# Miniprotein binders against q56419, part 182

Target 1, 326 residues: q56419
Amino acid sequence: MEGRTLEEVQEEVFKRHGVLVPKKELEDLAKALEEAGLLLTEKVEARLKEEEEKLKRERPMRLAGLSYPEGEREARAFLEAFRASYPGEGEEARVLLMPHLEPSRVPEVYGAALAALEKTPPPERIYLVGVAHRPLKEKAAALPVPFQTPFGPALPDLPALQALDALLPFELFNTPLAFREEHSLELPLFFLKGRFPEARVLPLLVARRSPELGEALKVVLRDFPGLLVLAVDLSHVGPRFGDTPLTRTLAEEARRRDLGFLERLAEGEPEAALAFLGANPTRIDGVEVVASLLPLLRERKGKVLAHRLDLEAPTLSAVGAGTLVL
Short names: E, the ipSAE of ESMFold2; O, the ipSAE of OpenDDE; V2, 0.75 times the mean of E and O plus 0.25 times the DockQ between their complexes.

## First folded at step 13 (miniprotein)

Design oa4 (at its last look DockQ between E and O 0.90; V2 from the best seeds 0.67)
Fold by ESMFold2, look of step 13:
Structure oa4 (fold): chain B 326 residues (1-326), chain A 84 residues (1-84)
Amino acid sequence: as target 1 above (326 residues)
Amino acid sequence: GSEDLEEELEQAIEEAEELAEQVEEHEEAGRVDEAYEAYYKLAKELARISELARRLGDEELFRRAWREAIKAYDRARELLEKTK
């Protein structure tokens, strides 16, 4: 109906169907449709507001029983099994890059993260930086509430979050609904909380690169030391992501991009890592997080512990995951 | 456009000046809790000034406002330690 008068609609209906609908009936129909649209909008808005109010108190588990066990005992056994999937030793991390891909798809990559945590002194807090899969009102956001896990609630570090917010040019607590289903925080948090049950958490999301976030975090970490975790995936290739079907050549390119990116990060060269990707042709989703956190990554040398480009056979697509300690 | 950013910058500067005055008043009165909260608000406005300056291409104000944001933040941290 956009750009049309009721007379034009009436004429078109007559042309197509041979029935003349009186203008009055068309007016009544248009009003009824508009009213129904308003009611649907009000219903959706009420549902979203209710969910938003719930998220002001806590963030419940969404993936328990699906991606990891619901019960604490089974969850601990799950952690042990994942650690066993990585036969190597870890290294102490001040910064840890780990995936948020479904754990069963890349068990040794999560196992490598657990190996790194074994070598890492228990931190007072964890800066958990994920990738927003829903739009944020700003470039980045936090949700300052307990996140439920099978190991108990991961409590927010409210003083550190307040300090971080004070150094940002935007309200940090800006999009609670974006956290409702955000697996890039929930999946890594399961592993982190299981290993560091007493650590508080700063649950952070990046939607678009935010250099101001990295500068603020550099100051906050000085006063609130802790473990920085980049919870990011790497290449996304194949038809699910807008490519031709996955070929050996595309998979080899994705692996080369993943490893080259990680290796440059491991050399303390985050700008070179970003430059290596150029236009990011294999859609490494860690780019926006790394670009935000440059001040925290420069000159930090470390090691790539694990990598997998995991095939999604039904979609002829693949996703890369890696574990890096700095 | 950039005229909107310039207006936002002038507004943020005025707000920062008001907060700086409030901080001085709270510190002189010994109201430590109010002082550190005002310092956090001042740090945030200075961070906002810094970002607006960056977007407008004012490199000098960008760097100066950021340094001042850190100073206000540091003072808030000192006062918060005092209340513990």
Scores: ipSAE 0.829, ipTM 0.946, lowest interface PAE 0.7, mean pLDDT 91
Fold by OpenDDE base, look of step 13:
Structure oa4 (fold): chain B 326 residues (1-326), chain A 84 residues (1-84)
Amino acid sequence: as target 1 above (326 residues)
Amino acid sequence: GSEDLEEELEQAIEEAEELAEQVEEHEEAGRVDEAYEAYYKLAKELARISELARRLGDEELFRRAWREAIKAYDRARELLEKTK
């Protein structure tokens, strides 16, 4: 806990793992880590530094063999199965909102994303904007290295990343360790790389709303056109997130907020979508991403292709996921 | 506080002025690659000035610096296209 408050760590764990760890459990964990000498030992620092140095070269798969197959053949079969789980047809996307939730929980939502990608001409580059589930040094960050996938490495668009950095008031290339385990990029990237193997990628994370990011991207997109992908989840409700066990009323409220958010985005009214959420009592994950990308979402009309509120039965909690094309 | 932001703004303005001089020198000398890099750095500093101005409530400087950041960026892109 490098000078972070327990609240900041709690927020980090919540953002990262979608788990609201009680402060007491964090205290106990911190104490246990302290007692184990695992907190900020020279060894841990050295290991983190080594991992940071590795992330200067590539971002390895973390969820291969867990969330998706490691082998290319099996990975292709996985894509086909997910596509088959969505019975509808997609639409061409200039902007794609898709989940980053564990794929097995919401297969048809990922299937809808794949359906949209089928109708989308292969982009030269993909702006993949995920949610930072770990603290960033800045409001947003990028990792300008290849991301490993079962389909080969997703190569960064270095010129476009450099152009974006030039128009940001902060260093874009910050907090490389935040990308190490960030599933909000890895999971969507599996599907994107599988569909568009030749597309370069701009892997971006948003920790806090950055209007500057949207304005900068709007300029960069003139010279570096591509597909914009918002990799975000929707409501997080139930005990895992600090609520009571999922009830019909709580589920209806989560769905109402998710759909109301997505529908307003589909109408090209992202400010109205944010305003509709207010204090965001159902904890829609994608709020900071959408708030950062307002200039790119305004006046774009689209369609909600899929939505699911998925029950995690062991915790009686639920997470919303959706697919939106603009 | 606000004093720290003002000091940071003053530093960013100084850096942008130095970069503007470097850009002119490189362009006059026909050093296209160096001019290209200097324009991107200038765009970055102008973007920083813009954000600092916004935080300080100087809306005019915010808008002016942002416009100049885009111009510097656009000039860098023009130079890059000439090298292809």
Scores: ipSAE 0.357, ipTM 0.765, lowest interface PAE 1.2, mean pLDDT 89
ESMFold2 (binder alone), look of step 13: mean pLDDT 85; pTM 0.826

Design oa5 (at its last look DockQ between E and O 0.91; V2 from the best seeds 0.83)
Fold by ESMFold2, look of step 13:
Structure oa5 (fold): chain B 326 residues (1-326), chain A 84 residues (1-84)
Amino acid sequence: as target 1 above (326 residues)
Amino acid sequence: GSEDLEEELEQAIEEAEELAEQVEEHEEAGRVDEAYEAYYKLAKELARISELARELGDEELFRRAWREAIKAYDRARELLEKTK
């Protein structure tokens, strides 16, 4: 009924169903739907305010018992099994790129991240930068609260978060509800907290590229040294993502884009990595995070430790994941 | 449009000038915690000025305001270290 007269609606109903509904009946229905919508809207708004208030105190686990074990002992065994899935050795990381895809789909990619963490001195803090899957009010956001894990709470680095906010042209603490179900932070955090149980965390999300964030982080990292983690996935191809069904040619193109992107990052050339993707035809979801963090990635050389393009046979689709140390 | 951005820029400059005055008063009175907080707020307004200038195409103001944001931030950091 939006933007149409009752006569136009009446005509459409007649064309579709062969019934001419009197105008009064349409008017009565419209009034009832409007009233019901107002009541539902008020209830939803009250619930959202309640959830937002809870998130100002802590961020609870949402994936325990689904993606990783809830109990601490089982969670430690889970970490060791994932490390064993990658038979290689890692290298020390100042910057770590790791996935946020369901861990059981890419066990050796998470195992490579654990191998890198074995070679990395325990940091005071971790700058964990994920991809916002819900809209943010700004280009980027943080949530300055404990994130629960099977290994205990990951405590926020409040002084570093305050310092970061002071160098941004927007309020950093702007969309608490976007963190409620954000797996791009929760899944990597499980592995990071398990290896660095005493590190504090800066839990950051990027929705749209924010060069300001990278410039501000460059200054903050000078005063608050720590491990920078890009928690991003790579190519997304196939019908689930708006493509034709996955073919051998499309899968080969996705692998080429993933590896070419990672290799250019490993050479310390993040602008070249972005340029290589062009219009991003395979939808690498790490692009906005990398584009935000250019000042922290330039001239930093490293190594690609692992990559997998994981097939989703039921959807004829695939998602890429990788591990890169810089 | 650019008219909206110029209004926002003028507002941000006015806020930065007020904060600079507040910082001066707090430091003269020995109110270190208030001075540190004011410096962080000043840094944020200067970062806002810098971004508005970039959107307006004023490259000189963009770069200068960013440098001033870092200076205000650095001063806040120095004050925090002094209170340790």
Scores: ipSAE 0.808, ipTM 0.940, lowest interface PAE 0.8, mean pLDDT 91
Fold by OpenDDE base, look of step 13:
Structure oa5 (fold): chain B 326 residues (1-326), chain A 84 residues (1-84)
Amino acid sequence: as target 1 above (326 residues)
Amino acid sequence: GSEDLEEELEQAIEEAEELAEQVEEHEEAGRVDEAYEAYYKLAKELARISELARELGDEELFRRAWREAIKAYDRARELLEKTK
């Protein structure tokens, strides 16, 4: 490694390509390169360039066989089981807030989303807004390519994506590599594609609050109507996130913040929902997404269908998930 | 800093003016496809002007540029519908 650490290589790759390569992947590459006498950075850059070129054509499944079944038949059975895990009935959604957490952790929350989708007329298109867990070049991004699912490819709505780009002060089609491993789109998309196989999709990521995105989408939605989906998680508490192990008090605070956030959204008061969180000490994941979509959430009344604070026992940490219909 | 934003705003205004001239030329010539593309570029540039104005605290320009961005977008959509 010519005196460079893996962390320095990771930072350099991030600065150049906007992608944080996992340390384990860099370690595997480093071992291979010790044998080949190649610079780790050059090999990583070449690999990332190849992956970027692939992402110009399609976004492959990353979590098939891990988070959901790869096979269509098994995937359909998976959807049915998740729907069955929620005993209630859904409501028609114009806006759906749903989780992007590992489905097996919060099955009934995904079940509630499916229940809402059952009551929702098939949309022509779905605006799927996820959370960027990787840095983006801009505040938000889109990937205008098919996303692979067990139900076939989710095809992009290119005209609507182009219309959205025209009303944004930045290039919408940025940081394609951020989409490669982003689960905040892949996991919700499984459920959405399974329910609405013919819907076009606008896969969007938000890294930082972009009020411009909400204003632009408000105009675009006039000409390109569709279902808006916020794929966001709620509180993140415990040692994985810098807190003490989960206690009753910490769990109660996380639930209070999650529900207080969702309830204010359900009342059509998204600014009040954000204000209620303040400094967001329980690290609600969806804050930047909601802050970006304020124009679309204002004055819309709805209902909280499900909420769970799920314990990750090995780390004594917990993540909140919810389903909200507007 | 603010000086860099002001320079960027000035450039964005110049680009928008050039695009507006191109739009007029294409519309007068009946080049619908070129006019459509120019209007989308103009909408984007006006959106950029709007954001830069907001960052600089020029609330009037922020709102005006955004309204003009929507108009440019709407005109682009009208032209696209004529080509169908």
Scores: ipSAE 0.789, ipTM 0.928, lowest interface PAE 0.5, mean pLDDT 91
ESMFold2 (binder alone), look of step 13: mean pLDDT 84; pTM 0.820

Design oa6 (at its last look DockQ between E and O 0.01; V2 from the best seeds 0.00; counts 0 for: pae O 9.3 > 1.5, placed apart)
Fold by ESMFold2, look of step 13:
Structure oa6 (fold): chain B 326 residues (1-326), chain A 84 residues (1-84)
Amino acid sequence: as target 1 above (326 residues)
Amino acid sequence: GSEDLEEELEQAIEEAEELAEQVEEHEEAGRVDEAWEAYYELAKELARISELARRLGDEELFRRAWREAIKAYDRARELLEKTK
């Protein structure tokens, strides 16, 4: 019935089965199917509404037991194992770029982030900026609630979030459901909360580049100093991402783009980093976040501590992850 | 279209003018809590004016409205510090 008339359906049924179904019966069936589909949609909408109301109070762990341990003792051992996978020393970060890729796939990259946090004085708050994997109603969003972790709740910095909202041309608290399963916040937060258990958090998502967010954050950070974290992955290449099968040439290009991007950021040249990517042929995931935060990244020099292009043999694909301190 | 943006901008300017009168009234009356809240609302409306102006290509209003948004925000911050 997708684009066919009822007469065409009636004719097809007669041809196949030798039975002429009256036109009215086909009309009644089509109406009943539409009503059943509408009812199913209403049930899904009701469940989403309930989940949205829960998210206005807290954001529970979704990846405990899958990506990191649920128990605090095991979680602390997990952090120590990840730190040990990076044998170097970190540097103090005012801005930290770290991944949100599954931690077991890039252990030394998360280990480098932990090494940087060891050198970083405990901040009063963390501006955690992830990548929205679900649509947002606006270019960016926040969820001003506790985020549960094995180390206790990461409490929101409500005064700083209110101040940020006051400088934005849109409602900052706009899409609670987008946070429900958002691993780009949950995975980095596990590491950040484990190292800074007293820090409050501003959990932020970017869907589309928002220069106004960067300008507003520049003002808010003046009054509410803290650690800025860009929780982003780098290249995404191969069939899982709508690309040609991974080849050595594509992997080499992805690695070159990842490192060139990070190195230009490390020189305090975020516009040059974006220009280097051009049309972003390897789909570096951090582009929209960096483009939003230009005022906070300009002229901040630092160092790339780690990088890995992680190969996904089953999907013939790869994802890049890096650690950068500024 | 751009005609819709111009209408939105006119409405935002009217709302900002109303808020500006409200903050003056609150400050003169010594209503500090109402004043800082109204200044945050004014800052947000001025940020909205700034973004609408940018989308319309009005660079002068874009930059002016943003400066005014920061001024309203700064005043709200000053008043909030007094209520600690």
Scores: ipSAE 0.840, ipTM 0.950, lowest interface PAE 0.6, mean pLDDT 91
Fold by OpenDDE base, look of step 13:
Structure oa6 (fold): chain B 326 residues (1-326), chain A 84 residues (1-84)
Amino acid sequence: as target 1 above (326 residues)
Amino acid sequence: GSEDLEEELEQAIEEAEELAEQVEEHEEAGRVDEAWEAYYELAKELARISELARRLGDEELFRRAWREAIKAYDRARELLEKTK
């Protein structure tokens, strides 16, 4: 009912369902729903507080049985199938850019990430930097708890996380609820944990560009070496994102933006990559992550292994995904 | 009694919270089919909350839950139309 009158809702329900709901019942319902407030009741606050307290212990799987199998055996078969979807060979990664889009939409892009991981010596730790799709209290956050996966828990690197927190001008351990359902960490972590079961993880989210994060991580990486993973998607175009339905012209522009971004990153020119996007009219997801990690991306040369602009046919929208090694 | 309705309301709120989370996650991930289903179930659960709130005399909760039920149902329909 955002901005609609009860009369407009009544008319809409009547038009849609052929039922005239009495205005009083709508008023009572609107009041009950206002009182219910989508989960902003004292009960919801209490529940959110309980969930926040649970997140002090572990982050459970949310997408198991949906985006990937819950069972370890099935999860391993899933990894192998995704790896098989990419016919190429990978390269050793010191920095890996990979998607966080629904895996089934871009299997070969995840396959390319797995191919890169095959050529990468097992790291002691993985710095997993995702995109915050929910608001954070600070520009960036971390959750210093085990993340559940079908391959067992991904354990945090507490010493490295503490070192990072100490170098930041803000509290790193903020907004734990933002991690509860954050797929930008969960989906990449499935592949990473499956490949590197013994690696510790630093699960990081970026909501807004934080140059401080990149500078702090650059220092931390000296004492706590590891694999840096940018879990980011690329262009988001079409009606779901406020555009017209996908056309050849719109798709070509999205691909041009995605590839131009990735290629400049592959050349070791992250500032040029950001400048190339300008106002980011195709809504590349990873901009704030890349902008935060500039000190770690500068002068690193690499290779684009895969790219796809995946059509979501039902919405006539598309999302770009890529795999880059540096 | 009122205690049974309060317990049922608490359970319905918990289920609606879980569904709201699933909806957001599915939309963000571009899982249109799953998002549609989750929105539809969320709309039902919000409607249940609304009715329970009405029975308990919580008029504000009744109205909010119904507005959000309508919103969830509308979004479910929009997504379903996209899946056709």
Scores: ipSAE 0.007, ipTM 0.217, lowest interface PAE 9.3, mean pLDDT 86
ESMFold2 (binder alone), look of step 13: mean pLDDT 86; pTM 0.847

Design oa7 (at its last look DockQ between E and O 0.92; V2 from the best seeds 0.84)
Fold by ESMFold2, look of step 13:
Structure oa7 (fold): chain B 326 residues (1-326), chain A 84 residues (1-84)
Amino acid sequence: as target 1 above (326 residues)
Amino acid sequence: GSEDLEEELEQAIEEAEELAEQVEEHEEAGRVDEAYRAYYKLAKELARISELARELGDEELFRRAWREAIKAYDRARELMEKTK
């Protein structure tokens, strides 16, 4: 009954069905539907408040038994299998770009990240920057609580998080519910915590490019040195993502864009990497994170260790993943 | 519109002025914990002023407010080191 009066509805029903429903009965029905909707809304709101309060204390595992083993022994074996899937050597990283795609789809890409971590001195803390898949109230967010893993809790670096918040023009600790199911933090964290069990974590999400985040992090990293991790995926192509059917031509274009992006980052030229993508026709999801972190990426040279554009057979689509050390 | 941003900028400046007075009072009284927390709040308001200035196209205020935000932040860090 959008944009129509009850009398118009009454007249339409009579014209169409030959029954004149009294206006009072239509009014009573509308009122009952509104009341029922309010009750359902109240129930949903109450459940969300309960989940939000739980997230203010800890972030539990959501993907154990689905993407990685729940038990610690099995989880360690899982890490070793992933390292073995990459036969190469890593290099020390001050900045690591790694995926958040389902690990079994790109095992050598995660293996390359582990190889880089083998060459990296254990950091006091890890700045883990993922991509928000649920809306945030601001451009970026953090959740300053322990994140559970099979290797024990990844403890937050509360002093560094508070310092970061102090340099941002918005409340950093916004949108706890956005972290509830956020795999872009949980999947990389499994590997990072497994390799650096004593490191504290700054779990960060970017929804929209935030140049002020990068400027603030540049200052905070001076006082709270640590490993910066960009937990991002690359191209998303094919029908699942609104494209034509996946073809060799589309896959080759996605691969070229992924590698061209990574190579320009490896040359210390993040602005050139973004410009290379233009309108981002293959939907590299790392662009908002890179655009936020320009001050931390400029003039850092490094190496692309691995890349895969992985086929999603059921959807005839593909997602790219890479490992870059700077 | 820009009128909303200008109002927000004025409010942020007023808050920053209040915080600057609080910081001075806390430091003079030797209240180190209160002082560095106030410096963090001041840094945040200065970062807010900086971003509002950038959105309004005032590049000079943008840069100056950011430098002042870093100064307030640095002073908070120095005070925290004194309480180790």
Scores: ipSAE 0.835, ipTM 0.947, lowest interface PAE 0.6, mean pLDDT 91
Fold by OpenDDE base, look of step 13:
Structure oa7 (fold): chain B 326 residues (1-326), chain A 84 residues (1-84)
Amino acid sequence: as target 1 above (326 residues)
Amino acid sequence: GSEDLEEELEQAIEEAEELAEQVEEHEEAGRVDEAYRAYYKLAKELARISELARELGDEELFRRAWREAIKAYDRARELMEKTK
């Protein structure tokens, strides 16, 4: 490593490629490269370049066999089981807010999303807006390639993506490597593709609030109608997120914030929903997405179908998840 | 700083003016595909002008540039539909 720390290499790779390589992966690579007398940065850059070139063609599954079944038959059975976990009926959605949390943690919340999708006419296209858990070069990004699923590839709507790019003040097609491991798109897409196999998809990530995105999408949706999906989680509380272990008081506060946020969205008051959170002390994940999509959420009334604050027992932490239709 | 944003805004205005001339030339020549592409580029540049104006606090330019971006986009869409 010629005197460079792993952190310096990580930062350099991030600055050049917009990807934060996990420290553990760098450590494993560093050991292998020390034995080979090779520079860590050059090898990481070469690998990332290769992966970026692959992402020009398709986005492979990363969570198949982990979060959901890889095989189509098993994947269909998985969908049915998740739908069965929600005992209620859904409503038709023009906008669907659903989680991107590990499905096994909040099955009934995903079940509620599936119930809503059952009542929704098959859209021509799905605007799937996720949360960037890795830095983007711009406030938002899209990946205009097929996303692999157990149900076949989710094909991009290239004309609609191009139309969206034309109305954005930044390059929409940025930071392709941020999509490589982004679960906020992959997990919801499993359910969406399973329900609407013929729908084209616009896979979007938001890193920072972009009001411009909402205004642009409002215009694009006129000419390219479709289902808008917000793939967002809610509160993140406990030691994993810098809090004390989950207590009744902390859980009640997380639930209050989650439900207060969702209810205000259900009333068609997205600005009130954001204002209700203030400094967002329970770290609701979807804030930047909602803040970007205000023009599309205003005056739309809907219903909260499900909510759960799920305990991760090993860390005494909890994550909120919800399903909202508008 | 603000000076950098002003310089970027001036550049974006110049690029938009060049694109507007290209659009006119392509439309007059009946080059529909080229006109379509130029209108999309123009829409993007106008959207950039709009955002830069917002960051600089020029609310009038912000709103005007956005309206013109939508017009350029709409014209591109009209041309695309004629080619189908």
Scores: ipSAE 0.793, ipTM 0.929, lowest interface PAE 0.5, mean pLDDT 91
ESMFold2 (binder alone), look of step 13: mean pLDDT 85; pTM 0.834

